VH-VL binders against Large ribosomal subunit protein uL30 (rpl30). Designs and how they scored, part 28

Target 1, 158 residues: Large ribosomal subunit protein uL30 (rpl30), of Saccharolobus islandicus (c3nh88)
Amino acid sequence: MVELLGIIRIRGWAKAPWYINETLEMLRLRYNFNTMMYPKTSQILGMLNKVSPYVTWGEIDPDTLKLLIIKRLETAKGDKVSDSYVKEVLKIENIDTMVKQLYEGKIYLHKLDQYFKLPIRLHPPKGGFKGSVKRPYKNKGEFGYRGDKINELMRRMM
Below, E stands for the ipSAE of ESMFold2; O stands for the ipSAE of OpenDDE; V2 stands for 0.75 times the mean of E and O plus 0.25 times the DockQ between their complexes.

## First folded at step 18 (VH-VL; framework fv_bermekimab)

Design b172 (from b171 with heavy chain W101F; at its last look DockQ between E and O 0.92; V2 from the best seeds 0.00; counts 0 for: pae O 2.1 > 2)
Fold by OpenDDE, look of step 18:
Structure b172 (fold): chain C 158 residues (1-158), chain A 119 residues (1-119), chain B 107 residues (1-107)
Amino acid sequence: as target 1 above (158 residues)
Amino acid sequence: QVQLVESGGGVVQPGRSLRLSCTASGFTFDDYAMHWVRQAPGKGLEWVAAIAYDGSNKWYAESVKGRFTISRDNSKNILFLQMDSLRLEDTAVYYCARDYFEGEYFDYWGQGTLVTFSS
Amino acid sequence: DIQMTQSPSSVSASVGDRVTITCRASQGISDWLAWYQQKPGKAPKLLIYAASDLQSGVPSRFSGSGSGSDFTLTISSLQPEDFATYYCQQANSWPLTFGGGTKVEHK
């Protein structure tokens, strides 16, 4: 089983230094409220630590991931993702199976950009941010690691 | 409570300059991007300019690019719009608006300040 | 630029009526759309964002729907305080653009 990280860019209207932008672009988080999923690896964590002030991340759970795919993920043509589409392009029976395979490490969302529009664009969180986007999550802020709390935030942004 | 209060509007001659101000209160000003939106008399709304929370980035409508400059003083909670080379078509009520969590929506507006031209 | 076209430009209605306003974008904007209410001599007020999400404090009689290019604002039962001009706004891309507005008037 693979641990998946949900990553959300939360400071998009600030011009970050070029070296930060480079990393953000590598993560496909070029714009505010862009979200991506990556396996939890030392490489990804290193990148996230580098761009920490601009993003927040945590462990995304299967229910949230499924919801994200259904509500916000788009096909390459800009349509909503359906079971039939997943079957067509990935030869996977349905979205549930797709989610399962993501956690099994059989497929990786960041490698499926030929079939889906990546990154996923989210809306501002309903009810707003609980803390300042300029402060770390651990200090009444919003950026940085927030563990399983990423799911609550992500759901508010769908 | 969030408050935005515009000032600096008035009657001006074409080709002249005018500086609008928007004083913000009731929220952490430097956490939010800010916008200017204008409305000609009896007409609809037109987005004018936007500025990032720290002033690091700015966006302009094509109609004002090169003539208008948006800026902010976060130490004083003030948003500015420097309007140079003013034209008759710039006649409008100018609103400052808070960006909705950097989501390109406007969740709070001032009451606006009117810019008109002498005949 | 993305052009937003509202219809109708004006509508006469009575209290209790169902009012529907449409907004069409010149290109697909997904659900990056907001609706604003403006009363005479007042600043606009955000009603709906993300096409269908109600801003805090907005009565439930207001609802937004649509995705892509066609959007609708619905007032299920018009109240006296709802007579105003309504604007849609796309937040999909720069420059931000508004619809031409729809004035809801007394019949």
Scores: ipSAE 0.323, ipTM 0.803, lowest interface PAE 2.1, mean pLDDT 93
Fold by ESMFold2, look of step 18:
Structure b172 (fold): chain C 158 residues (1-158), chain A 119 residues (1-119), chain B 107 residues (1-107)
Amino acid sequence: as target 1 above (158 residues)
Amino acid sequence: QVQLVESGGGVVQPGRSLRLSCTASGFTFDDYAMHWVRQAPGKGLEWVAAIAYDGSNKWYAESVKGRFTISRDNSKNILFLQMDSLRLEDTAVYYCARDYFEGEYFDYWGQGTLVTFSS
Amino acid sequence: DIQMTQSPSSVSASVGDRVTITCRASQGISDWLAWYQQKPGKAPKLLIYAASDLQSGVPSRFSGSGSGSDFTLTISSLQPEDFATYYCQQANSWPLTFGGGTKVEHK
């Protein structure tokens, strides 16, 4: 069973060093509130640690991922994703099955950009950020690893 | 209580310059991107310029690019708009506006400061 | 640039009326839309962002709907303080652009 990291860029307008920008672009986090999901690997964690002042991340749960797909993920043409679309292009029954297969490691969302518009673009969070985006989440801020609290934040940004 | 107070407007002649200020209070100023938005008398709203929370990046409407400079002094909580080579088309009330967490919605506005021309 | 077209340009209404204002984008903007209220001599006030999310402190009689290119602001029961001009604004892409405004005035 695969853990999936949900990753949100939360500092986009301030200039970042070029080497940080290269890693953010590799993660497909070029603009603020760009959001991607990747399997939790040592490579992804290494990249996140390098760019941590500009992103926040944590383990996304299946319910939040399903909502994200329904509300924010778009088809390549810009339409909302539906059960019928998933059935047509992925040959699977519905979005619930898509979520299940993502957690089984049978499909990878980041490799499906022929069918889906990636990265996902979120709104700023309802109620705003509660801490400074310039400080780590663990120290009265917002950036970096937040564990399962990524789900609460994503729901406020949908 | 978030407050934004503009100043520096007035009557100008074409080709002259003017510097607008916006003093911020009631929030952590350097956590927020800021904008200038203008409104010609009796007309609608026009976005003018934006600046990142640390001043490292700036953006301008095409109508003012090369003539206006947005800047900020985060130690004093002040946003600026330096307006050079002023034209009659720049006649407007100028508002400073706070960006809602880089979402490009303007959640707080100042009262505005009027820039006009005497022919 | 994305052109935002509001209609009607003015609405004559009475206290208690349901008022509906529309805004059309020249291309799809998903739900990246805000509504502002502006009273004479005052700065605009944010009412709604993300097409339908009510800003804190805004009365629940205001609501927004729509996605893509067509959007609606609704005032369910007009109050005396709601006589104002209303603007939509797209936040999909730069430059940020506003509709021409809709003036809601006393019948």
Scores: ipSAE 0.622, ipTM 0.875, lowest interface PAE 2.0, mean pLDDT 92
ESMFold2 (binder alone), look of step 18: mean pLDDT 94; pTM 0.956

Design b173 (from b171 with heavy chain D31E; at its last look DockQ between E and O 0.83; V2 from the best seeds 0.00; counts 0 for: pae O 6.5 > 2)
Fold by ESMFold2, look of step 18:
Formats: sequence, structure tokens, C-alpha cells
Structure b173 (fold): chain C 158 residues (1-158), chain A 119 residues (1-119), chain B 107 residues (1-107)
Amino acid sequence: as target 1 above (158 residues)
Amino acid sequence: QVQLVESGGGVVQPGRSLRLSCTASGFTFDEYAMHWVRQAPGKGLEWVAAIAYDGSNKWYAESVKGRFTISRDNSKNILFLQMDSLRLEDTAVYYCARDYWEGEYFDYWGQGTLVTFSS
Amino acid sequence: DIQMTQSPSSVSASVGDRVTITCRASQGISDWLAWYQQKPGKAPKLLIYAASDLQSGVPSRFSGSGSGSDFTLTISSLQPEDFATYYCQQANSWPLTFGGGTKVEHK
């Protein structure tokens, strides 16, 4: 079973140093509230620590990922994703099966950009941010690692 | 209580300059992107300019690019709009507006300040 | 630029009426749409963002719907304080653009 990191860019308008921007671009987090899901690897964690002041991340659960696919993920042409579309392009039964295979490591969302529009674009959170976006989550802020709390934040941004 | 108060509007001659100010209170000003939006008398709304929370990036409508400069002083909680080379079509009430978490929605607006022309 | 077209330009209505205002984008904007209310001599007030999300403090008689290029603002039962001009605004791409407005006025 693979753990998936859900990553959200929470500061998109302020300039970042060029080397930070290169890492954000590699993560496909070029614009505000872009979000991507990657397997939890030491490489991804290293990249996240480097860009930490501009993003927040944590382990996304299957229920939240399913909602994200239904509500925000688009086909390459910009349409909503449906069970029929997943069956057509991935040759699997439905979205539930797609989520299952992502957690089994059989498919990787970041490698499916021929079928899906990536990155995923989120709305700002309902009710706003609870802490300062300029402070780390661990210190009464919003950026950096937030563990399973990423799921509650993502649900407010769909 | 979130409040935005514009000032600096007035009557001016074409080709001259004017500086608008917007004083913010009731929120952490340096955590929010800010905008200027204008409305010609009897007309609709037109976005003018935007600035990142730290002032590091700025954006302008094509109609004002090169003539207007948005800026901010986060130590004083003031947003500015420097308007140079003013034209008759710049006649409007100018509002400062707070961006809702870089979502490009305007959740709080000031009362506006009127810019008009003599002659 | 994305052009936003509102209709009708004005509507005459009575207290208690259901009022529907339409906004069309010149290209798809998904659900990146806001609605504002502006009373004479006042600044605009945000009512709806993300096409259907109600801003805090806005009465539940206001609702928004739509996705893609066609959007509606509905006032389920018009109140005396709802006579105003309403504007849509797209937040899909720069430059941010507004519709021309719809004036809701008393018969």
C-alpha cells in the first residue's frame, strides 16, 4: 500500500527565489492553490522541505482523494471525470477502482497527464485559513507538513 | 472589524498625476493580496491592479499599464495607487478591495474615492 | 479577455418575487464565478463565490448555480433591502472581468 502526499500551494502571488520556483515547477505547483498527489518518497519529502514556506502537505486519505477526483479533477479536455471516462481511458471499472490502484501503486496520477488536466486547481478554503500563511503549521500557521489535517483543508477547498 | 478607507481622489487635469491611498484596519494587512477596482459614474466595474501580500509582484489592466503603479506599505497598513498621465477615461470611483486568499474574489471593499477632471 | 454578459440589464420586481439573474462567460470558466450586490452610493458586497458558495453573513435566500459558461443568481423571495444592482465577476483568468450589471428595482 502506498501513502500519497497531497500537496497544496498556498502562496502563489509572492515572488520566490528562482531555485525555489524551479522546485515548485517540478512539483507542478506553479500557481496559487495548485494541488498534486505524489507517492511519499524521500525525494518528494526533500523537495517539500525545500519549498516548505509556499506549500502545505500531508497524507491524503482515499475518501478525500475520491472527492477531489469527482469535484476538481478534469479530463485533458476540461470535462468532469466520470466512471465512464475512467473506464474508457484507464480500462478499469470506475473511480473507486482508480483510487484503489493509486494506493496500490499500480498507477501514478502525476504520470496520467495525457488523460487528466494536471495540476488540479482548488478554490481558497471556506472560512479562510485558521492561522498565518507565513508561519509553519506546527507553529500556529498554515505552511509545511500537517499530517492527516491536509484532508480537512482539502475538503474546504473543493 | 475589517475596514478599508480610500483617500486622495479629486478633480485633476488630463496628463497630471494623482496618488490614491487606502488605509486598512481590522485584519492582518500583510497576509492579504490587494486590488484596485474602479467604476465610472453610472457604469460597471473594472479591475485595475493587484499586488501580492508582500509587494513583490504587481499586475495591471492593459488600459493602465505603464501609467499606474500599485504599491503598499505593510508597516503602516496602507495600499497606494500612483496614477500618472491621467486620461479622461480614467474618470471613476476607485475602490480598494481585499483578495480572498489569492482566490481573486473581493471579500471587502472600501467606500471609494472619486477621480474626475476639470475641462 | 473573458467577456461576461449579464441579462437582463434590469428587472422590475415586487417584494416576495423570485428573481433570477443570468451571467454568461465568453469561454468556459468552470466554477470560478462571483456575484456582488451594489446599492446606490455604496461599495459592492460579495454575495457568492466559486459559483455557489455563500459568503458569510449573506442571507440564504441568495443562491448561485452554474458551471462552464452559464451562471445564475437567484433571490428566492425578494426583500426590500435587495433592490440593488448585481454584478458577476470571473476569477478564471487574468484580467479579472465583470458583467455589465443587472439592476433590480421596485415596480
Scores: ipSAE 0.656, ipTM 0.885, lowest interface PAE 1.8, mean pLDDT 93
Fold by OpenDDE, look of step 18:
Structure b173 (fold): chain C 158 residues (1-158), chain A 119 residues (1-119), chain B 107 residues (1-107)
Amino acid sequence: as target 1 above (158 residues)
Amino acid sequence: QVQLVESGGGVVQPGRSLRLSCTASGFTFDEYAMHWVRQAPGKGLEWVAAIAYDGSNKWYAESVKGRFTISRDNSKNILFLQMDSLRLEDTAVYYCARDYWEGEYFDYWGQGTLVTFSS
Amino acid sequence: DIQMTQSPSSVSASVGDRVTITCRASQGISDWLAWYQQKPGKAPKLLIYAASDLQSGVPSRFSGSGSGSDFTLTISSLQPEDFATYYCQQANSWPLTFGGGTKVEHK
């Protein structure tokens, strides 16, 4: 079983240093409200700590991931993702199976950019951010690690 | 309540400069990107420029690029539009608008200030 | 640039009528689409964002639909205060662009 992180860029208008932008680009988080999913690795965590003031992340759960795929993920052509599409391009039976295989480490979303438009673009959160995007999550802010709370935020942004 | 009040409009001659201001109140100004949108008399809406919450980045419509400069003073809650080399086609009501959560839409607008020309 | 084409440019309707306005983008914009209402001598007012999300305080008789390139604003039962000009706006990419507007007039 693989732990999966959902990552959202929340400060898209800030002028970041080039080395920060480089890391954000590597994560496919070039613009505000972009979201990506990655396996929880030391490398990814290192990158996130580097760009922490510009992003928020946490452990994404299967239900939220499925919802994200259905509501916001687009095919390479810009269409909604369907079970038939997943079967066609990934030879996976359906989206549920796709989600399962993501958590099993059999496939990785960030490697599927030939079939899907990545990153996933989200809308501003309904009701706004609860805290300041200029402060850490742990200090009544929004950026940085927020654990399981990433799921709530993502759902408000779908 | 959120309020945006434009000022600085008036009658100018072509080639001259004009500086518009927008005073914001009722919200944390330095947390929001801001926009200028204009509307020629009897015509539709045209986006003009945008500025990041901290002024770190700016965007312009092609029609005004190189002539207009958007800026802001977050200590005074004021948005500015410096308009140089003005043209007749710049005739319009100019609105300042608050950006909805750093991108996308305009959730609050001022009542606008009119810029017109005389020969 | 992304061009937004609204149809019709004007529509005559009566109170209680169902009014439908369409907006077409020159390219796919997903659901990055807003609708605004503007009355004479007034600033525009945001009605719908993200193609179908109703702005706070907007009556439920307003609704938005569509995705990709074709979008629709619907007023289920036109009220006297709804006579105005409506604009669509794409937020997919810079520069931000508006539709040409649709004037809803009294029949």
Scores: ipSAE 0.019, ipTM 0.612, lowest interface PAE 6.5, mean pLDDT 92
ESMFold2 (binder alone), look of step 18: mean pLDDT 94; pTM 0.955

Design b174 (from b171 with light chain Q55Y; at its last look DockQ between E and O 0.91; V2 from the best seeds 0.00; counts 0 for: pae O 3.0 > 2)
Fold by ESMFold2, look of step 18:
Structure b174 (fold): chain C 158 residues (1-158), chain A 119 residues (1-119), chain B 107 residues (1-107)
Amino acid sequence: as target 1 above (158 residues)
Amino acid sequence: QVQLVESGGGVVQPGRSLRLSCTASGFTFDDYAMHWVRQAPGKGLEWVAAIAYDGSNKWYAESVKGRFTISRDNSKNILFLQMDSLRLEDTAVYYCARDYWEGEYFDYWGQGTLVTFSS
Amino acid sequence: DIQMTQSPSSVSASVGDRVTITCRASQGISDWLAWYQQKPGKAPKLLIYAASDLYSGVPSRFSGSGSGSDFTLTISSLQPEDFATYYCQQANSWPLTFGGGTKVEHK
């Protein structure tokens, strides 16, 4: 089964160096709270380490991914994603099956931009950030790898 | 406790300049984007300008673009609005406002400083 | 620019009344909407962001709803301190814009 990384752009209003911006653009994380999900690969991890001060990421769990699809993911036209939409465009039964296939590596969300509006835009977190956005998560901050704590943060940003 | 205190308002002549200041305390100032929002007497609210937490990006309402400059001194926790080529329609109470984590909502506001004109 | 239209412009109400204020955007803004309360001579205070999320310290009698272009602020049981002017503000697109305000006043 594939591990999926949920990745959130933070510090989106400040200018970043050009070489960081190129990598952020490749990840589709140009603006405040842009959010993407990618399979966990060495290439993605390398890109994330390069742009670490401007993002936070971790392994998204299936329940959080389902909520993200229901609450924040939009169709290409900007409508909410429904079971009927998923059945129509992906030829699968429902959103639960979509989540299952994403974790099986049978479909990749970042390759489905003809059907879905990407990146996802999140709200600022309820209760605010608990640490400085200018420091790493592991050092009383918010940026960089946060492991499974990405799920708690994402739920507060929906 | 979060506190924003504007100063520098007053009575000016049209065409002149004025510099507004907003002193911030009770929070980590350079973690937050900041805005100026104005309100003409007896009227509604109008967004004026915004600045990123490090000052690297700035945005302006079309009505003030080219005449106003937003800036900040993060070492002193001060937000500024330099207002040049002032016009009668700029008459308002000017508020500084804190952005809620780059979400474009204004979670704390100062008390405001009044800018008016004399002939 | 996105224009925000509030209605009514004013409402006369008594303590204990349920008060409903509406806000319409000139184009879709999803749920990128805030509500503010402003008393005379005072700065606005944030009540609700993201259309329905209550800001910290705001009483639970305030609630927001809506998505797309039509939004509602509801005060379930008006208190004496709630007589004020209320503004909506969209956070979907720059420039950020406010509604014209709704004054909630004593009967």
Scores: ipSAE 0.677, ipTM 0.888, lowest interface PAE 1.7, mean pLDDT 93
Fold by OpenDDE, look of step 18:
Structure b174 (fold): chain C 158 residues (1-158), chain A 119 residues (1-119), chain B 107 residues (1-107)
Amino acid sequence: as target 1 above (158 residues)
Amino acid sequence: QVQLVESGGGVVQPGRSLRLSCTASGFTFDDYAMHWVRQAPGKGLEWVAAIAYDGSNKWYAESVKGRFTISRDNSKNILFLQMDSLRLEDTAVYYCARDYWEGEYFDYWGQGTLVTFSS
Amino acid sequence: DIQMTQSPSSVSASVGDRVTITCRASQGISDWLAWYQQKPGKAPKLLIYAASDLYSGVPSRFSGSGSGSDFTLTISSLQPEDFATYYCQQANSWPLTFGGGTKVEHK
């Protein structure tokens, strides 16, 4: 089984240095409230640590991932993702199976940009951020690693 | 309570300059992007400019680009709009607005300040 | 630029009426759409954002719907304080743009 990280860009109104922007671009997090999923690897974690002031991330659970796919993921044409679409383009029976295969490491969302519009665009969180976006999550802030709490935030942003 | 108070409006001649100010209180000013939105008398709303929380980035409507400059002093909680080469079509109430969680919506507005022209 | 077209420009209604205002974008804006209420001599107030999310403190009689290019603001039962001008605004792309407004007035 693969651990999946949900990553959200949360400081979009700041002009980051070019070397930070380069990394954000590589992660497909060019704009505020962009979100992506990646397997938890040393490479990804290294990148996240580099751009930590601009993003927040944690372990995304299957229920949240499914909800994200249904509510916010778009097809290459800009339509909502359906079971029939997943079957058509991925030869997977339905969205539930797609989620399972993501966690099994059989498919990777970041490699499916020919079928889906990536990154996924989110909205401002309902009720706002609980802390300052300029502070680390661990210090009553919002950026950096937040573990399974990424799910709550992501759900508020769908 | 969040408050935005505009000032600096008045009667001006075409071609002249005017500087608007917006004083913010009741929230952490440097956590938010800020906007200027204007409204001509009896007309609709028009977005004018935006500035990042730390002033590192700015955005302008085409109608004011090259003439208007948005800036901010986070130490004083003030947003500015420097308006140069003013035109009659710039006549409007100018509102200061707070960006809603960097979402490009406007959740709080000032009362506005009126800019008009005389010959 | 993205043009936002509101209809109607004005509507006469009575207290208790269901009022529907539409906004059309010149191109697809997903659900990056807000609705504002403005009363004479006052600043606009945010009602709806993200096409259908109700802003804090806004009465539940207000609702937003739509995605892509066609959007709707609905007041389920018009109240005396709801007579005002309403604007839609797209937040999909720079420059940010507003609709022309819809004035809800007494019948």
Scores: ipSAE 0.167, ipTM 0.763, lowest interface PAE 3.0, mean pLDDT 92
ESMFold2 (binder alone), look of step 18: mean pLDDT 94; pTM 0.958

Design b175 (from b171 with heavy chain G103S; at its last look DockQ between E and O 0.90; V2 from the best seeds 0.00; counts 0 for: pae E 2.3 > 2)
Fold by OpenDDE, look of step 18:
Structure b175 (fold): chain C 158 residues (1-158), chain A 119 residues (1-119), chain B 107 residues (1-107)
Amino acid sequence: as target 1 above (158 residues)
Amino acid sequence: QVQLVESGGGVVQPGRSLRLSCTASGFTFDDYAMHWVRQAPGKGLEWVAAIAYDGSNKWYAESVKGRFTISRDNSKNILFLQMDSLRLEDTAVYYCARDYWESEYFDYWGQGTLVTFSS
Amino acid sequence: DIQMTQSPSSVSASVGDRVTITCRASQGISDWLAWYQQKPGKAPKLLIYAASDLQSGVPSRFSGSGSGSDFTLTISSLQPEDFATYYCQQANSWPLTFGGGTKVEHK
């Protein structure tokens, strides 16, 4: 099984150094409220630590991932993702199976940009952010690692 | 409670300059991006300018680009709009508006300040 | 720039009526659309964002729908305090743009 990280950019208006922007671009997090999923690797974690003031991340669970795919992921043409579409382009039976295969490491979302519009665009969280966006999550803030709490935030943003 | 209070409006002559201010209270000012939106008498709303929370990035409508400058003083919780080379078509009520977490939605507005022209 | 076209420009209605206002974008804006209410001599008030999310404190008789280019604001049962001008606004791309407005007036 592969651990999957959900990553959300939560600050995007302020200018950042070019090397920070480069990393954000590599992660497909060019704009505020962009979200991506990546396997939890040392490389990804290194990148996240580098851009931590601009993003928040944690372990995304299968239910949240499925919901994200259904509600916010778009096809290359801009349509909602359906079971039939997944079957057509990925030769996977349905979205549930797609989610399973993501966690099995059989497919990676960041490699499927020919079939889906990536990154996924989210909305501001309903009710707003609970902490300061200028502080780490661990210090009554919003940026940085937040573990499984990423799921609650993501659900408020879709 | 969130409050935004505009000031600095008045009657000016074409070609002159005017500086509008917006004083913010009831929230952490430097956490939020801010906007100016204007409304000509009897007309609709027109976005004018936006500024990042730290002032490091700015956006302008084409109609005011090169003439207007948005800025802010986070130590005083004030948003500014410097308006140079004013034109008759700039006649409007100018609103200060808070951005909803950099979403480009306006969740709070001031009551506006009127800018008009004399011959 | 993205042009936002509202329809109708004005509507006469009575208390209790169902009122529907439409907004069309010149290009696809996904669901990055907001609705505002403005009363005479007052600042606009945010009603709906993200096409269908109700702002805190807004009565449930207000609802938004749509995606892509066509959007709708609905007041299920018009109340006396709802007579105002309503604006849509796209937040998809710079520059931000508003619709021309729809005035809801008393019949």
Scores: ipSAE 0.890, ipTM 0.949, lowest interface PAE 0.6, mean pLDDT 96
Fold by ESMFold2, look of step 18:
Structure b175 (fold): chain C 158 residues (1-158), chain A 119 residues (1-119), chain B 107 residues (1-107)
Amino acid sequence: as target 1 above (158 residues)
Amino acid sequence: QVQLVESGGGVVQPGRSLRLSCTASGFTFDDYAMHWVRQAPGKGLEWVAAIAYDGSNKWYAESVKGRFTISRDNSKNILFLQMDSLRLEDTAVYYCARDYWESEYFDYWGQGTLVTFSS
Amino acid sequence: DIQMTQSPSSVSASVGDRVTITCRASQGISDWLAWYQQKPGKAPKLLIYAASDLQSGVPSRFSGSGSGSDFTLTISSLQPEDFATYYCQQANSWPLTFGGGTKVEHK
C-alpha cells in the first residue's frame, strides 16, 4: 500500500525566488490553493522541504481523497467526476475502486491529466487558517508538514 | 473589530492626481492581500486593483493601468491608491477591501471615500 | 473578461416574500461566485462565497445555488432589513468582475 501526500499551495500572490518557483511548477502548485497528490517518496519530500514556506502537506486518508474526487476533481471537460466517467476512461468499476488503486500504486493521479483537470483548486478554508501562513505548522503556523492534520484542513477547503 | 477606513477623496479637476489611503486595524494587515473597488454614483461595483500581502506583486483593471498605482506600508497598516491623470469616468466612491486568504472574495470593506470633479 | 449579468434589475417585494435573484456568467466559472448585499450609503457586505457557502453571521434565510454559468440567490422570507441592492462577483479569473446589481425594493 502506498502513502499519498496531499499538498496545498497556501501562499500564491507574493513573488517567490526563481528556484522555488521552478519546483512549485514541477509540483503543479503554481497558483493559490492548487492541490496535488503524490506518492510519498524521497524525491517528493525533498521538493516539499525546498518549497515548504509556500505549501502545506501531509498523508491524505482514503475517505478524504474520495471526498476530494467527488467534490473538487473535474474531468478534462470541467464536469464533476462520476462512477460512469471513471468506468469509461480508467476501465475500473467506480470511484471507490479508483481510490483503492491509487493506494495500491496501480495508478497515479498526477499522470492522469489527460482525463482530469489538474491541479485541483480548493476554496479557502471555512473558519480561515488557525495560525499565520508565514510560520511553520510546527510553530503555531500553517506552512510545511502537518501529518494527518492535512485531512481536516482539506475538508474545510472543499 | 476588523476596520478599514478610507480617506483622501475629494473634488479635483480632470487630469490632476489624488492619493487615497486606507487605514487597517483589528487584524494582522500583512497577512492579507488587499484591493480597491469603486462604485460610480448610482451604479454598480468595479474592481480596480489588487496587491499581494508583502507588496511584491500588483494587479490593475485595464481601465486604470498606467494611471493608478496601488501600494502598501505594512509598518503603518496603510493601503494606498495613487491616481494620476484622473478622468471624469473615475468619479466614484472608492472602497478598500480585504481579500479572504488570496481567494478573491472580499470579506471586509471600508466605508468608502468619494472622488468627484469640479466643472 | 467574464461578464456577469444579473436579473432582474429590480424587484418590488413585501416582507415575507420569497425573492429570487439570478446571475449569469459569460463563460463557465465552476462555483467561484460570491454574493454581496449593499444598503444605501453603506459598503457591500459578503453574504455567500463559493456559490452556496454562507458567510459567518449571515441569516439562514439567504441561500445560494448554481454552478458553471447560472447562479441564484434566494431570500426565503424577506425581512425589513433585506431591502438592499445585491451584487454577484466571480472569483474564477482576472479581472474580477461584478454583476450590475439587483435592487430589492419595498412593495
Scores: ipSAE 0.577, ipTM 0.861, lowest interface PAE 2.3, mean pLDDT 92
ESMFold2 (binder alone), look of step 18: mean pLDDT 94; pTM 0.955

